# VHH binders against q68dx3r342to642: the designs that were tried, part 14

Target 1, 301 residues: q68dx3r342to642
Amino acid sequence: RDLCVVLLNGQHLEVKCDVESTVGAVFNAVTSFANLEELTYFGLAYMKSKEFFFLDSETRLCKIAPEGWREQPQKTSMNTFTLFLRIKFFVSHYGLLQHSLTRHQFYLQLRKDILEERLYCNEEILLQLGVLALQAEFGNYPKEQVESKPYFHVEDYIPASLIERMTALRVQVEVSEMHRLSSALWGEDAELKFLRVTQQLPEYGVLVHQVFSEKRRPEEEMALGICAKGVIVYEVKNNSRIAMLRFQWRETGKISTYQKKFTITSSVTGKKHTFVTDSAKTSKYLLDLCSAQHGFNAQMG

## First folded at step 4 (VHH)

Design c35 (framework vhh_gocatamig_d2)
Fold by ESMFold2-Fast, scan of step 4:
Order: sequence, then C-alpha cells, then structure tokens
Structure c35 (fold): chain B 301 residues (1-301), chain A 123 residues (1-123)
Amino acid sequence: as target 1 above (301 residues)
Amino acid sequence: EVQLVESGGGLVQPGGSLTLSCAASGFTFSDYALAWYRQAPGKKRELVAGITSGGSTVYMDSVKGRFTISRDNAKNSVYLQMNSLRAEDTAVYYCAKDFGYDSLTGTYYFDYWGQGTLVTVSS
C-alpha cells in the first residue's frame, strides 16, 4: 500500500506500507530517508481545512486513511493518502539545535509558513525575510542586472496579500533594492539570520486552530494558538488575528474537554474560558496537543 | 553630473548623538536607493545603513536600534541619526548611490560616493 509524505523541501516521498503499519513506522522511514538525527522536534501530520493535525506514533494508518485505502489502495489515482513531515516542537533559539540539517529544516518550514500565510508579521519584516530567503536561495545580487528586468519571481518570496497591497511592481523594486543593499551573507548564514528574525516574532512556533466563542455565537470567530510556552487566545477579524489572552503553562490551571467544548482555566484568576470546536475529536486533539507542548517545555528545562 | 555631499560629522562624547546629512544632485533622487558606509583608519569600508526608493531599510547588526536612516525626497536628502555613540563608531562616513555586491570577488562595487564626513567618538 502506498502513501505520500510531503517533506519540507517540497519532495513527495512514496512510502510502502501495509494494513498494520503505524504512523511511527512511516515517521522512522521518512526521517531515515531525509537523514534527520534530531527527531524530537518533528512529527507527521494530516491537513484538514488548511490546518495541520499531528498524529501519534501508535496510530495505525488504516484509522486515518481515505475510504477504500485499506482494501484497495490507490484504486482511484486522483485520491491519494497524503501526510506531511512538519516541525511540531519549536526551540526558543536555533543555537539549541546541534545539526545544520535540523536548522535547515526549521528554515524551510518557517519560510513556507510565512509564504503560505500561517505565520503573520508586519510588512517591513515580511520584506526583510523575503530578502534573506532570496539571499539564501539565489545568492548575492547579480552584478550585471538591468533594474527594469526582474531576476526572481516575487510570489516565491513575498506573501500574496502583501503583493496585493503593495502591487507586484513595488514589491519587485523594494526587494531588489534591499537585496542589492544586503550584506554578503552566504547560504547557511542567511538562513540563520532568517531564523533569528522569525524566532523573535510573537507567532513563532505557534500551532493555530480555529474555534468559536461559546457565549457570543455566531458573530465571534476565534483561534487558539498552542506552543511550547502556553496557549494564546485570538480574535479573528477580516482574516487577521489579534491576541486577546496569553496563558503560560504555569498560569494554566485545568484544561478539559466535553463533546465539542474545550475549556481552559486560569490558575491566576480562576476564570474558565470555554471554546467550541467542529467536533469532539478536535476538542480532544487540542487537549492532547496542549499536553504534548507542556511536556516538551518541561523537558527542555 | 551626480554629486553627493555629506555633512554633520564632528567630535562627540560616548553616549552622545549626531545627525549626518547627505545632499544629492544630478539624478532623479526618488528613483534610487541610498546608503551610508563608514571606514575606520586601516579598515575596509563597511555598510552601516541603506534605504530603498520605497523607504525600506537595512542596518548592520552593531548599529541596529542606535542608528536610523531616513530620506526626504522633496529635499533630495538622506539622513543618518546616530544615538548612543561608541568609540568603535569613530570613522569617516560616506554617502553612496547605485551599489551592488560581486560574489566572485567578495567586494562591493559602487558608482558614486561622497567625499565623506568624519565622526570622532572620544572623551
């Protein structure tokens, strides 16, 4: 049986498995193929409604596979079973990572998350990050460049929303001029500066999931951000997120779920904050993700 | 003829502030990126700060948060506001236009430079 695992470098890896295969077996095969040594930061996830859901290593593939995969895998060529190798646990500083390849994987995911608008920051920083990515992937500004002729595609470096706001021509000019003004950082050094910039962002390492307010339905769309440091409650307005509350793990009392409800209790104020998800499975997943992130934070000291 | 004229250099004590100005002529100022470079005695010139035609900025790490580059297209001028000055900031500061980097030689190439303005930070 076949499944496809999308790697952070864009490769689609075809993995052979059977009905009894676990997520953990696939994870081991994929990370071995990619020559990854620092495995603690990585996981396998599926995508649902633009969100990544990480899978436990003990989960059997047949429990999460598309209908028909177990009995007749790939009977319909257009309906593939796809998983993603992603970073689940983010370190506070890249200097904690021992191997260059691990740092490179962090760069690739943050680069992609910026471009696909999963990680938000202001316009100036988006342009800076685009230039650093251009420096890392293209190299130094070309000596014999005609300024009116582009040597790169803006959509490969700058998010679509910023291109729409600034116009493609203004973005191309700004990025080209910043690239010309940039210091001579070589591949890995440009990637490390990209990591240093992104690690200081409020949304760095935050895994975001859509929820709804229990009290103010249906007018309030919200999101929960779950990360190594704790939980962030966002209000979502006009496709932007505003942090309303931040709970560090030490400030978090009880986290509980019941049906489609996810409840977090502040240990500081004693107040309960209840959110509604699309399913009991999603509520349980959020609780399990909180437990995993808290455990990771405790493990890192 | 392209001309860049720097001013504002002088002697200041550590922790002091200076504003450098560069007045430009001979080209359509608003269409070009401008930069400030510095050179200490016996050292190579290094980029301190740059500003694009649209106003985006670039800074060297050691001056980030202390120096601010800005431009005034109506006055054809670029400025470098320097705060919390340190002894290691002592150098001749140059305004530059139309520059790039040659990765084969590891050097920057420049079309136009000003004459420079001396900044000395000492007690």
Scores: ipSAE 0.000, ipTM 0.285, lowest interface PAE 17.8, mean pLDDT 82

Design c36 (framework vhh_gocatamig_d2)
Fold by ESMFold2-Fast, scan of step 4:
Structure c36 (fold): chain B 301 residues (1-301), chain A 123 residues (1-123)
Amino acid sequence: as target 1 above (301 residues)
Amino acid sequence: EVQLVESGGGLVQPGGSLTLSCAASGFTFSDYALAWYRQAPGKKRELVAGITSGGSTVYMDSVKGRFTISRDNAKNSVYLQMNSLRAEDTAVYYCAKTFGYDSLTGTYYFDYWGQGTLVTVSS
């Protein structure tokens, strides 16, 4: 049986496995193929409702496979079993990464997350990040470039929502002129500046999952952000997230789950904050993700 | 005839502020990107800040957060607000209208340069 693993560079890797294969075996095969050495930061995830859910290495593939995968070869399935190689643990500064390929993977994921609107920031920063990506890929603005002729596709560098707001022509003009005015950074240097800029963003390294208040209303959407520093409670309004509460790990007394409920207790106030998820599986996943992020923070600090 | 005229340079103590102005004439100002460059004695001219026709900005790392470039299309002017000035900011500052960049030589190509305005940061 086969599954597809999507790499951060956009490649789809076909991985051969059997019904007894584990997530860890696939992870080892994929990271070996990608020539990654600093494995601590990476994980395999599946995507559900635009959110990534990381899988434990001990999990057998047959437990998470789509309906019919166990019974039929992937070649006859119209529903492909797809996993994603993603960064699960984010360092505060790229200088903590020992290998250039690891830094490159961080660049690729943050670049992709910006483009797919998983990591948002203001329009000025989005344009600057797009220019840095052009510097990384094309180098400096070419002297021979005809201003009326585009040398890149705006949708490969700027998120669709910004293109829609500004218009494609306006974005092309702005990005081209910024590229023209940019400093002589290219290749890895441009990628490192991209990382430096993104590492200053409030949502850098935050894994976000939709939740609801215990007093559920259709208009009261919330999200939990889980990261190395702790847990962030967001109010979601007009496709934007506003941080309402921040729990550093030192301020977290207890995290527990019961059915579809996820509860975090403040060690400062003793108050319990309860959220409702779409399933008991999601609530348990959030608890496990919190434990993993807390452990990562303790190990790095 | 295209002209760029800088003003606002002077002597300032470390930590002080200055605003440089560049008055442009002879071209459709709103259609072009403008830049501020500086040159200290014995050094090459370096890009300090740039602003596109649409108002997007670019800064060199050492001035980001301290300097702000802006433009006023109604007045045909571009400005550089310099805060938290340091001794290493001492240079002649030039306003430039750009047309391109040569990636082979690492050099920007300009239609026109102003005459420059001296900024001296010392006690």
Scores: ipSAE 0.000, ipTM 0.299, lowest interface PAE 16.5, mean pLDDT 82

Design c37 (framework vhh_gocatamig_d2)
Fold by ESMFold2-Fast, scan of step 4:
Structure c37 (fold): chain B 301 residues (1-301), chain A 123 residues (1-123)
Amino acid sequence: as target 1 above (301 residues)
Amino acid sequence: EVQLVESGGGLVQPGGSLTLSCAASGFTFSDYALAWYRQAPGKKRELVAGITSGGSTVYMDSVKGRFTISRDNAKNSVYLQMNSLRAEDTAVYYCAKEWGYDSLTGTYYFDYWGQGTLVTVSS
């Protein structure tokens, strides 16, 4: 049976599996193919409504596969069963990563998250990160560069929203000039500086999921950010997220689910904050994710 | 500030008995489930026994009938009475407090740990 796993470098890996195969077996095959040694930071996820949902290693593929996958493995018109190899647990500093390939995977994911607007930061930092990516990929500014001929495509380095706001020409000129004036930094050194910059961002390593106020008002769309440090409550307006509350794990008294409701209790104030998800399964997933992130934080502290 | 303090560990001979105690502070004790976990050398921490706020209990198969978990809400304490101890029960025992509850599966998550108390069963 057919399963596609998308790697952080953009490669699509076709994995052979059967109805007894588990997520863990696929994860092991994929990470072995990619030569990853520090596996604790990675997981396999499926994507739903632009959000990633990490899968437990014990889950059988047939339980999560698209309808008909088990019965009709040779039908080309069926929905493709696609999973993503992604970073689930983010270290506070890249120096905690032992292997250059692990650091490279962090670089690829953070760069992709910026381009796909899962990780937000200001214009100045976006341009700086684009220049660091050019340094990592091309090294120093090309000596034989023709001013009228671009050596890169802006959309591969800068998010679309910033290109729309600044115009492609202005982005190209400013990024090229910044690259020309950059210090001699290349290859892995440029990637490490990219990691250092991104690791200082407020939204670094935050896994974001849509939720709603218990008032059930679509206009009051919210999001929960779950990370190693704790939980962030966002208000969502015009595809922008504003942090309203931040809970460190030490400040959480209890997290519970009941049907479509996800509740987090402040240990400081005793106040309960209840959110509505699209399903009981999603609420349970958020609780499981919180438990996993809290456990990761305890392991690293 | 949640604190769990274990006591009662020690050296006992096979077939002996021991009572572990856990004193809790920093939360409304009666509202939470409590559990005992253990970790033997070279093994992962495993759930030994749990007790809900309502008094319902759960035990791992290898200790069922030998161990009894109980709680005293007036004293903010949870206990593990261990009888017919075996060499395989040798481990550091940890008290844990409920951190989360999933009503869909009836699963309790225990994410606050004490420092542990060592139990050694040897002749």
Scores: ipSAE 0.014, ipTM 0.513, lowest interface PAE 7.9, mean pLDDT 85

Design c38 (framework vhh_gocatamig_d2)
Fold by ESMFold2-Fast, scan of step 4:
Structure c38 (fold): chain B 301 residues (1-301), chain A 123 residues (1-123)
Amino acid sequence: as target 1 above (301 residues)
Amino acid sequence: EVQLVESGGGLVQPGGSLTLSCAASGFTFSDYALAWYRQAPGKKRELVAGITSGGSTVYMDSVKGRFTISRDNAKNSVYLQMNSLRAEDTAVYYCAKEYGYDSLTGTYYFDYWGQGTLVTVSS
């Protein structure tokens, strides 16, 4: 059976593989097809409950494949084996990226993260980012624009939650006027401005996973954000995340797991912070993600 | 319950070779880093070689180019191939499983131990 890999530009690649194929082999095939040269920043991930889990290159596909992928289906199935090419390691500034195609992939990732509400920011910045995306994709405001005929769909540029709060008509009007009044940036220059704006956001480059508090009711939802700079502890209320604690790597000290528990010991206070995940595998994944992100930070500094 | 069982130790002449094996159980082997430590009489336990779940390796300076660590996830085993053995390599060799990650050192730390296997390099 074939494997589908979703690229950041929305393209779906059908990849043929065998029982012995590894994630690394698929990663090499996909990045070669996409003509990517700076591979350090990218990884293949599967999606579970709207969260991305990055895969180790040595993992055999059969270990993560849907039931029946290796064997003939018991009956006709519409299930597909889907992986995603995503950015795993985020640079602090696009000027650290050597190739324009790498910068373009960062643009596509951050644009998608804004639309899918994985990267949050205030209303003013969301509108600014939407206008920059219009400049990147359509260029300057059309001079012969008919007042009543839209040249874009608001849902392709602005997150659904903001459209719901402002109404589609108000978003259309405000974004169109901002686009009309914007600077003469287009194409790559508009993408670089988009990157500059997003790279200054507090949640830029943070990989977020659902966890629960050990100390309070297990039903109280929290999230852990893991990034190049360290770990962020979020409280989740009304589908929004509020940063409660931020640990830089030098402040973190020791990280350990036991079954479904993930524990961070502060090197500053000696206090232990324990979180509960959905599985032992998830807890171990979070520890490995911390190791990977810290290693990336050390390499870039 | 984490269990590590070492084998392959023995008596060899200087310049000889040995392969140590460690069979693991009680955890998802492919998810964890594993290491070989050694302890000579009267000395502290020291890290000889480590291998991550992704296959990245680390070696102490005195064994680089002589020792090779490898893993077989299908067999739940980690190996240490030791070549060009020296009298100073004489020690009890321990297999270890990672306990956690230490961000101050940037390394995994190891606290689950096997029983050890003795390596004696002597004429």
Scores: ipSAE 0.510, ipTM 0.776, lowest interface PAE 1.7, mean pLDDT 87

Design c39 (framework vhh_gocatamig_d2)
Fold by ESMFold2-Fast, scan of step 4:
Structure c39 (fold): chain B 301 residues (1-301), chain A 123 residues (1-123)
Amino acid sequence: as target 1 above (301 residues)
Amino acid sequence: EVQLVESGGGLVQPGGSLTLSCAASGFTFSDYALAWYRQAPGKKRELVAGITSGGSTVYMDSVKGRFTISRDNAKNSVYLQMNSLRAEDTAVYYCAKEMGYDSLTGTYYFDYWGQGTLVTVSS
């Protein structure tokens, strides 16, 4: 049987497996194909409602596969089983990564997270990151460039929301001008500068999941951000996230779940903060993600 | 709602074996860690063995090599195979379900308890 694994470079891998295959077996095959050596930062995830959910290596593929996957001859788009190779644990600085290919994967992940609006930052930084990506992927501003000829597609470097606010033409002009004035870094050096800029962002390395207030109204949509440093509580308004509360791991004390509820009990005040998810499985996933992120932080600190 | 029912306890001679079983209901069994605790007369409850949703296991030092924890997700059951039993293993054994994660200790904590099953090791 086949499944598709999407790599950070956009490549789709068709992986051969059977009904006994585990997520871990697929992860090993995919990371071997990609020549990754520093595996601790990576995981396989499925996407649900634009969010990534990481899978345990022991999970059998047949338990998470779409209906009809056991009937492998049916390879229509509706029966496609898709997983994603993603970074699960983010280092504070790229200098902690031993291999250039691992650094390149971090670049590709952050690059994609910016474009897909999973990593938020201000307009000035978005333009700077777009120019650094042009330097990394295209190289220096072309010597024979004609003034009115586009040499790149703005949607490949700048998130759609910013293009809509500024207009495509203004983005093209400003990014092209910044690229023309920038000539010091290219290739891997431009990628490392991109990493350095993104690693300074407040939202760097935060895995964000939608949660709801107990009243369960659309205008009360919230999000939880889980990262190496702890948990962030966001209020979500018109596709924008506002950090309302931050818990470092020493401040979280006990984290518990009950059905669709996810509760953080402050170690400082004893106050309980309860959130509602779409399912008991999602609440449990968030708890396990907290444990995993805290464990990673302990190894790096 | 959450129900844990232990069985398999009894009287056994030193060096003997027993298998404890815990039948669970009221939650998605495969998603949670489970553990066996024990409490001897006059002592506090102590963790004997734990098993994660992924199958990773932990044991207290005094039972390593003698006890084996396992789970059967299809049967919603967790087991404790006890070999080479000693008089000091005499206790009420409790099945426990993961309640949450304690970031101050960096460990999962267990606080949904069964009623317990008595294990007596004596000649």
Scores: ipSAE 0.557, ipTM 0.793, lowest interface PAE 1.5, mean pLDDT 86

Design c40 (framework vhh_gocatamig_d2)
Fold by ESMFold2-Fast, scan of step 4:
Structure c40 (fold): chain B 301 residues (1-301), chain A 123 residues (1-123)
Amino acid sequence: as target 1 above (301 residues)
Amino acid sequence: EVQLVESGGGLVQPGGSLTLSCAASGFTFSDYALAWYRQAPGKKRELVAGITSGGSTVYMDSVKGRFTISRDNAKNSVYLQMNSLRAEDTAVYYCAKEFGYDSLTGTYFFDYWGQGTLVTVSS
């Protein structure tokens, strides 16, 4: 059978496998193809409602595959089975990464998260990151460039929402001017500067999932951010996320689930915070993700 | 901060007995479930025994009737009494604290905190 794995560089790998193959077997094949050695930080995920859900290595592919995949020997649009190679565990400093290829994968993931609006920051930083990416991928400002002539596509470097607010022309002009005035960083050095800037962001390395208030009012849409440092509770207003509460793992008491409910207890105040997810499966996934992130934090400390 | 310190491991002959101890600090001990895990070389980590805050216990099938988990809330300690030891029980044993609980399935989730204690069963 055929399975498509999307890599962070945009490549689509067609992986040949059996109905009995595991997620772990595909992960090993894909990371070997990509020549990755530091596997600890990576996982395979499927996407549902714009959110990534990481899969356990022991899971059999046939259990999660689209209907008909097990029976269908031919590849058709109706039988497309797609997974994503993504970073699951984020280090606080890129210097902890031993190989240039691992650092490059972190760069690609953060670049993609900025463009897809999974990682938020202010306008000034978005423009700075766009210039650093342009420096890393294009190199120095062209010496014979004619003012106001385009030499790159703004949508490849700046999120759509910012382009809509500023207009494409204004973004083009401001990014080009910043690029012209930039230091002579290029290649890996520009990527490392991009990593340093993103590592300072409050939402760096946060895996975000939609939840609702216990009262189930539509106006009380929330999100949970789960990361190496702990859990962040967001209120979602006007298509933006506002951090309301932050729980470091040491400040986190018992975490529990019941049906569609996910409950986290503050060890500082003793107060319980309950959220509603779309399913019991999602609530259990969030609990498992919290355990995995907590374990990663303990391993890195 | 949460700390769990295992002790009591050693070399024993088949059919022998050992008691493992885990000393806990940094949390309200009586409120949490605790567990013993083990890992042999080249094998996956496995849950050996667990004890809830209420005193209910669970054991893996291969140790039922041979191992007993207990807790002493006054001493912030959990114990694993191991009887009729077999070569297959050779492993590093880890004490773990409850991190989360799924009340729908009755499943507890545990995390490692110590370096473990080595148990070797050999003649």
Scores: ipSAE 0.082, ipTM 0.600, lowest interface PAE 6.8, mean pLDDT 86

Design c41 (framework vhh_gocatamig_d2)
Fold by ESMFold2-Fast, scan of step 4:
Structure c41 (fold): chain B 301 residues (1-301), chain A 123 residues (1-123)
Amino acid sequence: as target 1 above (301 residues)
Amino acid sequence: EVQLVESGGGLVQPGGSLTLSCAASGFTFSDYALAWYRQAPGKKRELVAGITSGGSTVYMDSVKGRFTISRDNAKNSVYLQMNSLRAEDTAVYYCAREFGYDSLTGTYYFDYWGQGTLVTVSS
């Protein structure tokens, strides 16, 4: 059968499999193709409503495939089965990554998350990160640069919302000036500094999913951020996230689900915090993700 | 190979001043945050002061206003200026290269440490 896996570099990889193939078999084929050696941090995910949901390696593809995929082994199928190779577990410090290809994948993921507005930070840092990406990809400011001629597209380095607020011309001028005045880092050194800056951001390594408060009106959007250190509860307003509560794993008691409800209990106060998801499947996924992230944190400590 | 070498420790009277220096080699100094830790006999190591690659600083409450951390990227060095020294400041002071900060827990991570320099505050 035909399965498409989207890589962090933007490449669409066609993977051939059969009805009995597992997510783990596809993961091994994809990571082998990409020459990745440090596999612990990576997973395969499907995307639903702009959110990524990671799949267990033991899952059979036929259980998650689009309707009709099993019955249409020929390339004339109108249904596309798409998965994404993404980072599931984020190290708090890039110095733990042993191979340059692993660091490069972290760079590509964080670059993409910044551009797609999955990772938020202030305007000053967004401009700094854009300049570091220019250093990584172009090296030093071009010596023969004509002041009126652009050498890059702002949309490839700065998120659309900032371009809209500042205007494309102002972004281009400010980023070009910052690049011109930058220290002489390029290639992997510039990527490592990009990683260093992003790893200090409050939302670094946080996997975010939409939820609702059981006690609030249904229109009041919230989000849960799940990461190696714990769980963050966000209030969502005007496409921005405000951290309301933070639960370190040592401060979490029982985490449980019932139907569409996800409940986390504080081990410090004994208070229960209940959130409503779109489905029982999503609630169970959040519970499993919490267990996986907690386990990763314990393994790295 | 990464090396951090501390110097400037010694005996000083209460109320006196002392400057510690840490000379770094084997890495691109300007890309890393550096910190000073101390350990008194029978106690655990504690963060005294830290400075980021961008020059932002952090201090423990008991030294705030008395100690100043600074860096010189041209000399690959970080400094700790200690004023109004107290007997409780007596410890071995260690230079450390920070490679990560966990904002959720407020924890700094360090991959390399110096050998330490002894500071004794006594009359």
Scores: ipSAE 0.000, ipTM 0.113, lowest interface PAE 20.4, mean pLDDT 82

Design c42 (framework vhh_gocatamig_d2)
Fold by ESMFold2-Fast, scan of step 4:
Structure c42 (fold): chain B 301 residues (1-301), chain A 123 residues (1-123)
Amino acid sequence: as target 1 above (301 residues)
Amino acid sequence: EVQLVESGGGLVQPGGSLTLSCAASGFTFSDYALAWYRQAPGKKRELVAGITSGGSTVYMDSVKGRFTISRDNAKNSVYLQMNSLRAEDTAVYYCAREFGYDSLTGEYYFDYWGQGTLVTVSS
């Protein structure tokens, strides 16, 4: 049977497996191909409604495969089995990462998350990050630049929402000028600066999932952010997330699920905060993600 | 809606064997950890063995090597195979499903219970 794994550099790997293959076996094959050594931070995930759901290593592929994959191993355009290699656990500072390739993977993920609007920040920082990505990927501003001829595509460096607000021409001019005036950082040094900037963002390392008010009002869309430090409750307005509550792990005494409901009981106030997910499976996933993230935080000190 | 029904308890002599079964309904069985607890007269309920959704197991020190926990996701059942039984193993055995996660202890806690099945080890 055939499975596609999407890497952070955009490569699509065709992985050969059988009905009995586990997620862990695929993870080992993919990380070996990618030459990764610090495996603690990475996981394999599937995408559902633009959200990533990480898989346990012991899970058998046939349990998560699209309908017909087990019975019909030949791929069709409708029955493609796709997984993603992504960062599941985010360190607070890139200096904790021992290998340059691990730091490069963190750069690729954060670069993609900024561009695809999974990681939010203000316009000034978005432009700064775009310039740092240009330095990392293109190098220094070309000395014989013709002002009327573009040397990069703005949509590869700046999120679509900012391009719509500023216009493509204004973004191109401002990014080009910032690039021209930038420090002579390039390659890995520019990537490390990108990591330094993103690691200071409130949204850094937060895995976000859609939830709803227990009153089940569709217009009251919410999201839960789960990270090494705890849980963040967001209100979603105009496609932007506004942090309403932040719980550090010491402030969450008990987390429980019942069917589609996910409940956090504050260890400080005793108050229960209940959210509704799309399924019992999603609620259970969120609980397990909380356990995993807390375990990671405890392990890091 | 969560239902756990134990069976297989009984009277056995020291050194004997018993297999306990727990039939589960009302939830997606394969997604949850299950455990066996026991409670002897006048004592607190204690964890005997646990099995995660992925099949990893944990055992109380005094039963390691004697008891084996297993699960059958197709049958929505969890089992406890008890060998080399001792008088101290006499207790009501309860099947439990994980209820949640306690960040203060860093452990999953179990709060969905079956009604229990009595195991008596006596000559």
Scores: ipSAE 0.454, ipTM 0.754, lowest interface PAE 2.0, mean pLDDT 87

